VHH binders against Guanine nucleotide-binding protein alpha-13 subunit (gpa-13). Designs and how they scored, part 10

Target 1, 348 residues: Guanine nucleotide-binding protein alpha-13 subunit (gpa-13), of Caenorhabditis briggsae (q4vt39)
Amino acid sequence: GCNSSSLNKLQVPEVRASRSNTPASQKSSDQSYSHIRLLLLGSAESGKTTVLEQVRLLYKQHFTESEYFHRRAFIYHNIFKCIKSLCRAMKMSDIGFADPINMGRSQSIIADEENHYGIFSKELAEKIKCIWADKSMQSLYARRSQFNLNDSAAYFLNNLDKINTLDYKPSDRDLIMAYVPTCGVQNVIFTASNQSFQLFDIGGQKIDRRKWATQYEGIDAIFFCLAISEYDQKMNEDMVTNRLDDALKLLETISEEPMFATTPIYLFLNEIDVFCEKLDVIPLSNYRKDFPGGDQDDALDFMENLAVAALGKRDKSLYRVYRCIAIDTQMMAELLSTVFKDIMKRKR

## First folded at step 20 (VHH; from k59 with A98S)

Design k70
Fold by ESMFold2, look of step 20:
Structure k70 (fold): chain B 348 residues (1-348), chain A 127 residues (1-127)
Amino acid sequence: as target 1 above (348 residues)
Amino acid sequence: EVQLVESGGGVVQPGGSLRLSCAASGFTFKWYAMYWYRQAAGIERELIAAISTGGRTNYVDSVKGRFTISRDNSENTMYLQMNSLRAEDTGLYYCARSPSGTTKTAWQLSPSEYQYWGQGTLVTVSS
């Protein structure tokens, strides 16, 4: 699959007059071409995919069998990556397993370079279950915010037996909790408050350029997802670049893009739960020397100000900033309703 | 469904005390700021106390030193301890939850921005 961590620098061709080459014979008879067009941006692990899945769930957009199969594959991949990451955390923290046999299982998991996009062998499933059940691993997981983990890992690991079956079909909740990299262009057409919307999710610069160029036509608003919990996280690709800095640079690039000069940006400061829970043990000031200190409220305000600074000279009327937990469906239902109403007001 | 249920109101003499409760359900309580509003006869609702997700508190001057807002995230409950009550404290007391996603302070929000209001709990300070 698609391993994009964020948009490569925004170099997608702009919507121009020469883009009017779509044949009329491709039109359906439904005449439903009047959509408010939304572009979803953010790094690969910002939670933007979760936002897309919340829109699908809340506005009753059903998946095809092909879409379920694709997402099922990534659920297996996510489970394996999660347990591997936890095994590495045990090793790096010099924490011994309560059952010494799990040391060997852990080393085997760490050494395994396969991607695991399908049902686990009986042998591998047993290793994962035994490691996960180990009381030392459970103790480590209880401190998960220190490793930038939310509840999604336990959600899947606790259900491994159900998931590791030939007839497993992901539930709506499974789809919210799973990370699935955007590969190619995805979009959702839905109705909210009697207005039709089209939300585009794109997966980097190597997407089909014709589709990308067409889908930028008439973008009415940008949703930008920023995982503020990543202030202490390094990019997987190089293990050196700070993820928050990279995401802020991407936001700056989007805000400065001439094609979006008058396009409102709806900024979602995501993972506030992980952020707030880790502050007590991973001080923000250790990674942001510009943070003057203070309590949780001061840290949240600092992150908002940091994101607003990345927007540069953009007029206040052309952005909104929100705090969210993308996996929290009730919160997202209320937030998205507010956002869609604000977008509709701007169109008047 | 999201519910906010106020309780603990009653009749009390000036100088007396009451403790109000707001029981919350249908959302992840700890990730929302919580507010107390009061509505006296002939007056619009006014914000009187706020408590952030991190426990930081703020009050209007007229209740400072007399009222204490608190929260118990394990019980999904917010409280208002009201001491040294005065006749002008008489009114209907409402709890409110911050709008999802908001970065506005309590005093930047208007009552029209909240989507959840209960019936309130009546506090009467008489004679």
Scores: ipSAE 0.758, ipTM 0.920, lowest interface PAE 0.7, mean pLDDT 83
Fold by ESMFold2, look of step 21:
Structure k70 (fold): chain B 348 residues (1-348), chain A 127 residues (1-127)
Amino acid sequence: as target 1 above (348 residues)
Amino acid sequence: EVQLVESGGGVVQPGGSLRLSCAASGFTFKWYAMYWYRQAAGIERELIAAISTGGRTNYVDSVKGRFTISRDNSENTMYLQMNSLRAEDTGLYYCARSPSGTTKTAWQLSPSEYQYWGQGTLVTVSS
């Protein structure tokens, strides 16, 4: 929703997590071959960036001041895009603002084409706060899963006064809840269970699949993020292509890649909370004629089977499937611990 | 800190009833399946009842119709209502939470795969 794929057009500096992984640099001066090398894949809105941020948080990776500045800029951008998206949703609804003054504020927000990468002016902050506090807006937001939105919007909007200060430094939770597009290659080097890992995150929308597959030779395991909640979502670029179908096609492509023929795939079926809440209002059978019907457990099993089918004839020993909520830090801590132990077991 | 705390065990005569509780904290309770296990003398812990995140329940045949598993997501608590108790129901009753990320059914999990267990609550059915 407010952090949609339209943001992939941004001309912002590439964010670097640690260091370059170029083959020439690694072979000539760096003993990087001692790391277990992990490749993080998935569509731009799959939650893969959130998985990366959970790894940074859980394994105590430091952010430089420039990384905090970059993340902070996107937090302002996220807030603005979110309130703008909600204003557009209000415009399309049968319900007007409870306070009629907010209609004019809303029209002003919708018309504003600025990216807003910094602190909001006092006037803009007041508009955002007044619109957000409107009882009709709150009623609309309560139905957010119907728009494929999670808790991120309320999280930031409820904290606007704290965030809209010159001294604001994002908290760990702010970094998890924020969406920051990945441009180029980003990686994190960390230690889990006394073993060194390197996790590569690749900006997904504009990188030639053939080129990045050959660029990342020597990958020990793949993390693939799949947002199962997207079964009813269309690609913003064409408004025709189903997002889930596109993500499944990507998974199939990765599974069939000869370079990865013996590379285990750790498949994260993400956004199970949004998925399950959405089933009550948006029946899965409306979008998947192959779904035979049933309860929430049947729908989750169906989605798992659909993802496994996309892996094709890949040997069962070469994949693992997990259900997750990437923004849930306790869940991800336990899940990632299990995953890293499984990876180390394979290497030993 | 994840915690699972069982309560409600005690001594009861055959045909009696007990209600066990499992108080949970340190995780988002509603997104985990919850299970009751029983350990009688001379056997391993056995799964006796399961409740999914969506509320679907399953039971081992020996307790079906007599035991009812339930959950209250607002109180982060799972329950086991035990009616028509028999001598063979005597044992330690353990609360377990599904492993984070698991796609395994309750019947596919072994006790070693659980990340957390309660301390157990003793149920004794005797005349």
Scores: ipSAE 0.737, ipTM 0.914, lowest interface PAE 0.7, mean pLDDT 83
Fold by OpenDDE, fold request of step 22:
Structure k70 (fold): chain B 348 residues (1-348), chain A 127 residues (1-127)
Amino acid sequence: as target 1 above (348 residues)
Amino acid sequence: EVQLVESGGGVVQPGGSLRLSCAASGFTFKWYAMYWYRQAAGIERELIAAISTGGRTNYVDSVKGRFTISRDNSENTMYLQMNSLRAEDTGLYYCARSPSGTTKTAWQLSPSEYQYWGQGTLVTVSS
């Protein structure tokens, strides 16, 4: 039981937006550039945070030093968590390491109870590198969905030498690839096509419907991220509920919410790359009996149809569906440009 | 920067064959559908062939059985093998990339929805 309790202590200081009480007086014709308000939704690990990071990157929202520090810490933590998970999975699989020496290394990592939010020792880094380089480990990684390993694990493990330095500063790519849990509500204000936007990312908090009424008033559009690659994965909380099914249920709930009856939904079918790769190893028909079979294109169409079905009776004019790779900055730049233009067109 | 560069155009006799190439750069080629268009003199540009990310191919009726669209993801290149060429096949041939994120098929897309085109390669079928 991974006790969720210890993650609570990183009190991200509530940047109290100092309400500068600027006095109400002068009716300056402040063309109140009314922000278009966007709500970003999706299940855990759907790529919603990645979309937020892409928006920040593409529209020149600079990270603060504190944000860098926080992300750096999570990068180290995630690297260690991933390698530990891989070691545990290897132990459970009875496959064994190609190099028997890695068994002792693996045991030491499994026994390490430290969270590792900083630079690894030379010894630890070497162990991680040796384990990752093992041929059997690479084979196991190809089946990483069986134990819910993050898809970015390979990226960071392959770049460990660059990361594990005293002066390490996350690159833009590192920031995009990093999984950082959203604590609370994050908002980003940015300008696109001479329009001001405000994007809200609501962290994995159970959407309290009561809180929705007040927090989501005046939303102009919803971005919904759906990781279609999660068709074979279970929720970490109960190890029973299918992640894709849970995400589709959430989409249905959002689509049926009266508050959002006229709010356009932009649906991002994310991780098409992971999905397509996974199909070669893990047939979709094993998990979705309603899939009639077919090739990669048929499978993608099937996922799209599932998502559209989850939108229910929503008017076709009030939703758009896209296939994407959220970690592809160029793709996201083009896609987001298209989406923002559509939103602006609707507001006229 | 996204670039599409067509090559392989030329003059050929009726019944002859020609192979066109479209070299792609500046984007992840394997995750985009690719298209061939052609434009005859005085006529609007028309879609003639499409290939999906999964390699599914579609053709307009006028080229079915004669033209074959293919792709090599390792080389970021799309091809059009043209056999049994006719005088009516004369025109500028353009390579196009699908819009990012689109779920529309090639036949549902308007030419105006495409952001990236090649410069075109001229195919002339004459006796």
Scores: ipSAE 0.831, ipTM 0.961, lowest interface PAE 0.5, mean pLDDT 89
Fold by ESMFold2, fold request of step 22:
Structure k70 (fold): chain B 348 residues (1-348), chain A 127 residues (1-127)
Amino acid sequence: as target 1 above (348 residues)
Amino acid sequence: EVQLVESGGGVVQPGGSLRLSCAASGFTFKWYAMYWYRQAAGIERELIAAISTGGRTNYVDSVKGRFTISRDNSENTMYLQMNSLRAEDTGLYYCARSPSGTTKTAWQLSPSEYQYWGQGTLVTVSS
């Protein structure tokens, strides 16, 4: 099951490690699988699930019918949550709809407490389309980075008629653009550059050190996703705790964990597009007194230095830092290729 | 497929001007730093100008004040305006894109880190 009690607490479900212990004199019939084992970490909404989906699409060819059904359900859910969030933003900003009829539609959407894991009724789909087409809503959406939104909302909302059909099957791009929560342990076995990898995405459980030594032994590298755009965002749970600060504390915890003392960390500073677009409207210096000011390049360098500081005394050979946009498939294809090559060189 | 296509080279007299273009495709141009390199006969390819995603520019001393790098993100194109050209500016001019994910400045990158190069455009400064 999924655990939704906290967005920023790392929970690591049980993952069975593959061990090969073959005595020298034993016949070759004692088979063991050997993969380079990768652990994917980060807070919820850091982009780590998007990284997993990029790996699935770039290096794994097939999803089961059940996997497609699951992801389709969350696409409907995400569309509804997105339009509801935008309606709430209109209301909280006291922005009137250009078409007054959309005020009533918006109130209906805000009041709807259903999760909507399936095709929308004709009535609901019409409400969503009319609200989305409203010129005031479009003006609000144009400023979307101020609300920490990326391009995925428009992507789905502009294609609602195609998506809202009984025969809809998500495209590869649909899968990348959608948020699907990780429930339990997911792992992906794939081949990159003639090397077998296993990537574990662990949702819902805290790392238990007693179980970790036994069940997560043999992790060759950690992918840590950190959404730098969250410098102005507060935790939903308390509306006081800064989301970036919480994510940095999580990174510090992972870097200090004795079981990972020699495990390289590949740090993905994600959402650089949202971050850079927000800087023009939401100055970083308003949230980080230690930022001395400067242009976009100075802000990006500052965020990199902040993340490196969270790694503490970790040896420089045991981490790499990258800037990325997890939903950008071309960028991620090139970045992941570089990362896998670096990991393979370490294993020799 | 990522492509970088240089154009605008030609023959020009000393003191003259040329404008080079680098047309980019196959990636989200806005989110990459872009660079110009120059290669004279018998000499290693050298970085001469860089422009960041935010528009910050940097130049090697030999072209500072004479060359101006710029970008148009709506056209996916980088430019190099070359003024007060000298014979020593003769060479093959290449554009390059920052490696995906890099946190390094242009001067920190090694040649092996670049994934893509253009074919180059020839600039000849002669009397």
Scores: ipSAE 0.758, ipTM 0.925, lowest interface PAE 0.7, mean pLDDT 83

Design k70
Fold by ESMFold2, fold request of step 22:
Structure k70 (fold): chain B 348 residues (1-348), chain A 127 residues (1-127)
Amino acid sequence: as target 1 above (348 residues)
Amino acid sequence: EVQLVESGGGVVQPGGSLRLSCAASGFTFKWYAMYWYRQAAGIERELIAAISTGGRTNYVDSVKGRFTISRDNSENTMYLQMNSLRAEDTGLYYCARSPSGTTKTAWQLSPSEYQYWGQGTLVTVSS
């Protein structure tokens, strides 16, 4: 569910209603041709929103001041959520802080139910800095693969002094590292290799087939994001359903959808960095009995084969598989360039 | 921005040794497979050694047992230790990085699929 509040009561809509504002026949930004229409799919935590942000960063000229303001608000919110999650992890692990004063600070953070969409007070910023600097907290964070905590927490927490200023403007890296929830349908119109594209992003973790089947006609290609690192994770909604299994079932459903029968699927196996680091402490075989064992290369191959199996009987000409780290801008710049060229070649 | 810089080439006698280096920058080195290619006069450059992100190595038969590829992710550097050099090993040695996103093995890639190459370092084996 997408429900948020902010200092100015910013609210976002549910995912059940939206229409494309740019049909396939409308003129593109290059004014010569209609847009090539791309549908971006995957769970909210698959990295698909990060792919959208990479497209915005790499192919748009400017972020508006409103876009920077919105993202800045979520950066503060995410910093607070990260430190709160770390404090909860310390408590659940029965790990004492190296400095006993930080126990009280930690309890204060855990008890704080505000969303914190703005600059932190001096008192709150000091609590966050002291807790983060605590040697026991640093030891817990060093074991982050065991707790499925990502590197973005350290990134923002290490830069808090710079970020917690009145004139803070997010850098390109800050924008990529920040998680901003997707609600409803967003799209980006851009030009790559002298061809106009329109990329549609559908919010939420579940797709209402009735909605996308009737609203996204004329899709030329699908980008499907799958976070392979989530083999040991359960869905937040029920804490029972395995996240990887749910994502694979979604991919299977999309691959079998009659309206997409001839639509190429570009499959992004995301979070290979988190996946590979996690293998050291959480063996894949503990969660995937069908994994025959082996080294990191064998595990990556297994995940690729698992994802390809979910595509079912789809012809090889109608899909491509890539390994990626969506937060890595250089990697994504090169990968997306390759993908857009492949899509253009199919159109000709 | 992305840079691959080879070094360590030179002139050696048959049976000698050289150690080649490829210094990399502008990308997250540890998440890319790295390759050595060589090009003798009048022939296409050929893949001779590969090292995966996980450290798995593969070699062409003509260099197995004589060449060792390695990487130091903390220094963003790949190496090729070349022992028992032969006249046939003479050529330009190129460093290459796997294409972003690829699921292909080193032997499945063609030279046209690489986005970046090093500039080459010359190895001459002469008696």
Scores: ipSAE 0.770, ipTM 0.922, lowest interface PAE 0.7, mean pLDDT 82
Fold by OpenDDE, look of step 21:
Structure k70 (fold): chain B 348 residues (1-348), chain A 127 residues (1-127)
Amino acid sequence: as target 1 above (348 residues)
Amino acid sequence: EVQLVESGGGVVQPGGSLRLSCAASGFTFKWYAMYWYRQAAGIERELIAAISTGGRTNYVDSVKGRFTISRDNSENTMYLQMNSLRAEDTGLYYCARSPSGTTKTAWQLSPSEYQYWGQGTLVTVSS
C-alpha cells in the first residue's frame, strides 16, 4: 500500500489587497483632501515595482509584518529561481564550470522542483555559493541578457549569507532590489509636499482596454517606466519579440489612448547603468539599425528620441522625460520630488 | 548628504595655470553630469564648462582652448585645468551637479534648477 504522501500544496497566499470597504455612505462634510491619482505603468521588468517601493520607502510607508513575510518568501524564491536559471544557462552554453564539481551541484539544482520560499538548507546554500563563485559562472553572468536573468540576481547571490538566516529581515535595500510580481492592483497612499497622492500599480495584467476604462477614470498623471537596457532582450513569452520594442509599443498605446489625451505622462528611462554597461560589450547598432552610431551620450540620446517618438503627437506640455536608475534611492528621491512638484503645479 | 567641495584656487600671474578640483560625495558621481560655473565681481554666475556622464565636454567660447574639464569617476572628482589665464578669468569658481533625471543640456539649465553647489574656490589672476 503506497502511502500517497499528500504534497501540501503551499497555497501561495493571495495577497488579498485589503479592499478597505470604507462604506460609501457617510457624507461627512470632511474636506475631502482629494488625492492626486497616479497610474504606474511599464513592462514587467521595467522597474515599475522598484519605483513603487522607492515611493514607499521615501514617504515612510511602513510594511506590515505580513508584507515582510511575503517579501522574504519572494526573495528566497527569486534567489533560487535565479541560480536555477544560471545553471540551466550554463548547461545550454556548453562552456562548463571552471570547477568540475559544480556540474553535479548544478544538476542537483536543476532537478530541484521545489519553489523554496524559505531558508535554504546548509547544503543547498553551499551549492549555490559554490556555483555562484565559479569563474565560468561569473563569465556567463556577464552575458545574462542572453537568457533574461534579473539584474538583481548578483545582489542577492552576493548577500546569500546575510539572507539565509533564521532571523532574516529584509533590509530597505533588499526590498528595493527584490522583484515581486504584482498581482492585481496595488495602491499606495502617501503625502508629498503637503499633498496627498495615490499611486496605482496595475500588475502584469494585459492592458485589457475594456477593463481599464473604468479603472483609469480620474487619473491625474501617468508614470511610465521604460527599461532602456532591454534593447538586446526578447520577451519570455515568445522569445521573438524584442522587449524594448514591446515596451515602446505599449507607450504608444497609452499615449494614444483617448482617456489619457490630457493626462500628463512622466516617462522614466530606467536602467541607464545597465544600458551603459551593455554598450561596451553589446553594440546598440547590432539591434537598432536605425542607430547612427556614436558614444554613450549618443546612445542615450537615441533611446530618448525613440521614447519621445513613441509618444507620437502628444503635446510637449503633456509629457516629461527623465533618465533614471530606479534602484538608486538618492536619485529617485530627488527625481520624484521634482515630478511631484510639477504635478502639483499642473493642478493649480 | 550630497557635498561638492572645490579646491585649487589661488593667485596666479597672467599666462599662468591652475588646476581646480571638485570632490563629490553623497551620490553616485558617475551618473551625473558635472559643471563648472564662475562668478566675477558684479557679474552674474556663468556656466563655463560641462562634462557629461559619458565624458563629453562643452565650453563657453571665452575659455575654449584654454580650459579643460575632466572627471575621474573612481575618485568622485571633477577637474578644471586652466591654462593661459587672463585677468578676465578672475572670480569665484563653483562646481555644480546636474539635477537628477534631467535630459536638459548644460546650456538649457538655469542656475535655479541646480540643487547642489559647492562653496566655490577663488581664482585671482593679477600682475
Scores: ipSAE 0.845, ipTM 0.961, lowest interface PAE 0.5, mean pLDDT 88
Fold by OpenDDE, fold request of step 22:
Structure k70 (fold): chain B 348 residues (1-348), chain A 127 residues (1-127)
Amino acid sequence: as target 1 above (348 residues)
Amino acid sequence: EVQLVESGGGVVQPGGSLRLSCAASGFTFKWYAMYWYRQAAGIERELIAAISTGGRTNYVDSVKGRFTISRDNSENTMYLQMNSLRAEDTGLYYCARSPSGTTKTAWQLSPSEYQYWGQGTLVTVSS
């Protein structure tokens, strides 16, 4: 009698965003240090979540155990998803593995339909490590933009031995590097420069304009993340729409929204590192015919100009543009400090 | 901690040469533009040279053709080669890092916008 060990489907608990129905509490006269309300916007993988995580990190926001657990699960899932994607990409490529043994390993991974939200078996971990260590795989990874692989994949794959432990707790860096889809509305309250801020991250929900009227009333500033490195990438949903173009269109939409007519927009041109690296191998002119050509600085200027153009007729006083690497904690610390000071200055 | 440490200053005769260095630490050097400022006695600090992340260089007119700004990202160091030094080049030379995220050019930035400066290195051009 083959005792079919019931693989307990670890139901990833749907973190039901506890609708903190904060009741419309009564106007008690308490000097309610009115939170400056910030809306965080950006396309998927623009780095908006990273910015949120940086804010949490920098301003000492503690994660709950549940939040850690959730992120941990996604880290495992993402690692597996990434390696599977790489294996598929390799299969589709004419490159082949440097070590032929990795072909069988790759096939095994591709055939694995499990989601892997937990610790990998020793066998699976070994397969992943061997495949990742393959020189041809590394070459393929350098072209990861061709198949929309997350840029943080290398980080996690390189740290697999540290991650694949029973007692694994994501480090701050792991949390920064992890791509965790925002489910629902995330709200972070924090204090910067003796001012209380509330940052709202609205996950992939189609900005329901109807909900905007109620949910976005009283927004004091918008943070908009734009991954400029995505100039060569297409949306996963249709494999036709350019990601950068889509993001720029979103920016335009937001900028033209009457509700935000007087709301300052802080535009973060993110992933300048990835962008600059890509320019060496993927000419911008191949994807942007309107690019007149030039060096790295010219390309960055061009991207900035595209973004500014997307802001349309918005008054120059109502937007700021920054170039950033969202995963750089030091850079973000300084940048966010500058931004918060500017916001506070505007509120006076 | 972000640190900028200038070195290479000294006393030199008119027409002589010096090479200044600015050693950077505590941040990702390659993603920041770097600047040289100088301050002569009784004069406000002035921008004299700038180098972008892409290696684009700009100079104030008074040093064009004589000074060369460069950077080595592998060593996290910026340099200023100063040739044909003049008495008017005498002053304290400061290294500065661009503000994080700034899209402003070197000439658009005010000194107050800089968060990180070196301590300076003294250059004296005297006969």
Scores: ipSAE 0.833, ipTM 0.962, lowest interface PAE 0.5, mean pLDDT 88
Fold by OpenDDE, fold request of step 22:
Structure k70 (fold): chain B 348 residues (1-348), chain A 127 residues (1-127)
Amino acid sequence: as target 1 above (348 residues)
Amino acid sequence: EVQLVESGGGVVQPGGSLRLSCAASGFTFKWYAMYWYRQAAGIERELIAAISTGGRTNYVDSVKGRFTISRDNSENTMYLQMNSLRAEDTGLYYCARSPSGTTKTAWQLSPSEYQYWGQGTLVTVSS
């Protein structure tokens, strides 16, 4: 009698966007501080969600206990997913582990089909630590773009002892570094410079043009995140399409959309740190034949020019371009402050 | 908190040399362009040298060939080596950090766009 241990499928509760039904009731003469409405757009892993988290952090939007719980679960899951991906990549590589004992550890992780949304066993945690500490694994990690590993993987793997505790609560930094896929439409209301803002994040849903017309009426500005470091990466869906090219095409589509003809676009060229580090190992000219060559500054200028070209015939007054590291809270604080001031100036 | 602290100023004779330092803290230094400004008595503050995140350097013509801007990202410090100093180089020297996210070059930025300045260090070139 094979006792089918009913692995309780932790139904990841669908974060039902609590429709705050603010009841329409009381006509109090309160100066209807009209919310400035912002649309946040970008490809998957562009840093869009990180920007949202930064806004929440910087403008004192508290996470609910449920939100912490979900993010905690995803942090564990992502750690395991990352180490499993690294193990698979090592297996496919000709490098091999520096310590042969790690081969068996790696095989056990690859064979593990559990999602691991909670604390790791001591044994599993030790395996992960040993594999991560392997010198050959570190060399492989330097080439992580080849197998689309999340850039935050090192952060979490380096902090595994802190994370793998019974009472673990994600820090603000953990929340910023965590990759949590956005399900559905998320909205955040916050106050900046004595103005109320509402930021809408549209999850990976293919922007159906038909749905756009009705849902995004009255948008005052668009935030568009572009990960410029993805110049050597392919889409997971087809393993053919270049991620940067796809993101640029999306930008073109948004810029040319009639409903956004007068909507200012704030373009965030994100992951300049990853981009610059990658240039030393992976020449831009290998992937962009139109790059004339040059140093780091030339490469950044080139990426900026690509993005500006994607904006097409848009009036120069209706877009702003910024270079950023979305995970840098200080940088984002300053940058967002500048952006919000500009938006307010336009509405006057 | 973002801090920029200049040091190395002093009194020097014409033809002499000084090395200024700007110690940075409270931000990720390596991802910002850094600038040296100076202000002579009765004159507006002027940009004299710039260094990019990639280490590209630019100079105003009056200091070209005499001054060298450099940075050490491991120490979060920017330097200005000043050689062949002249009386006209006398002034208060300021360190500035580029605005976050800016795509403007050093020469496209106005002083009002900078959020963070040092307190300055005085350089006096006198006989």
Scores: ipSAE 0.845, ipTM 0.962, lowest interface PAE 0.5, mean pLDDT 88

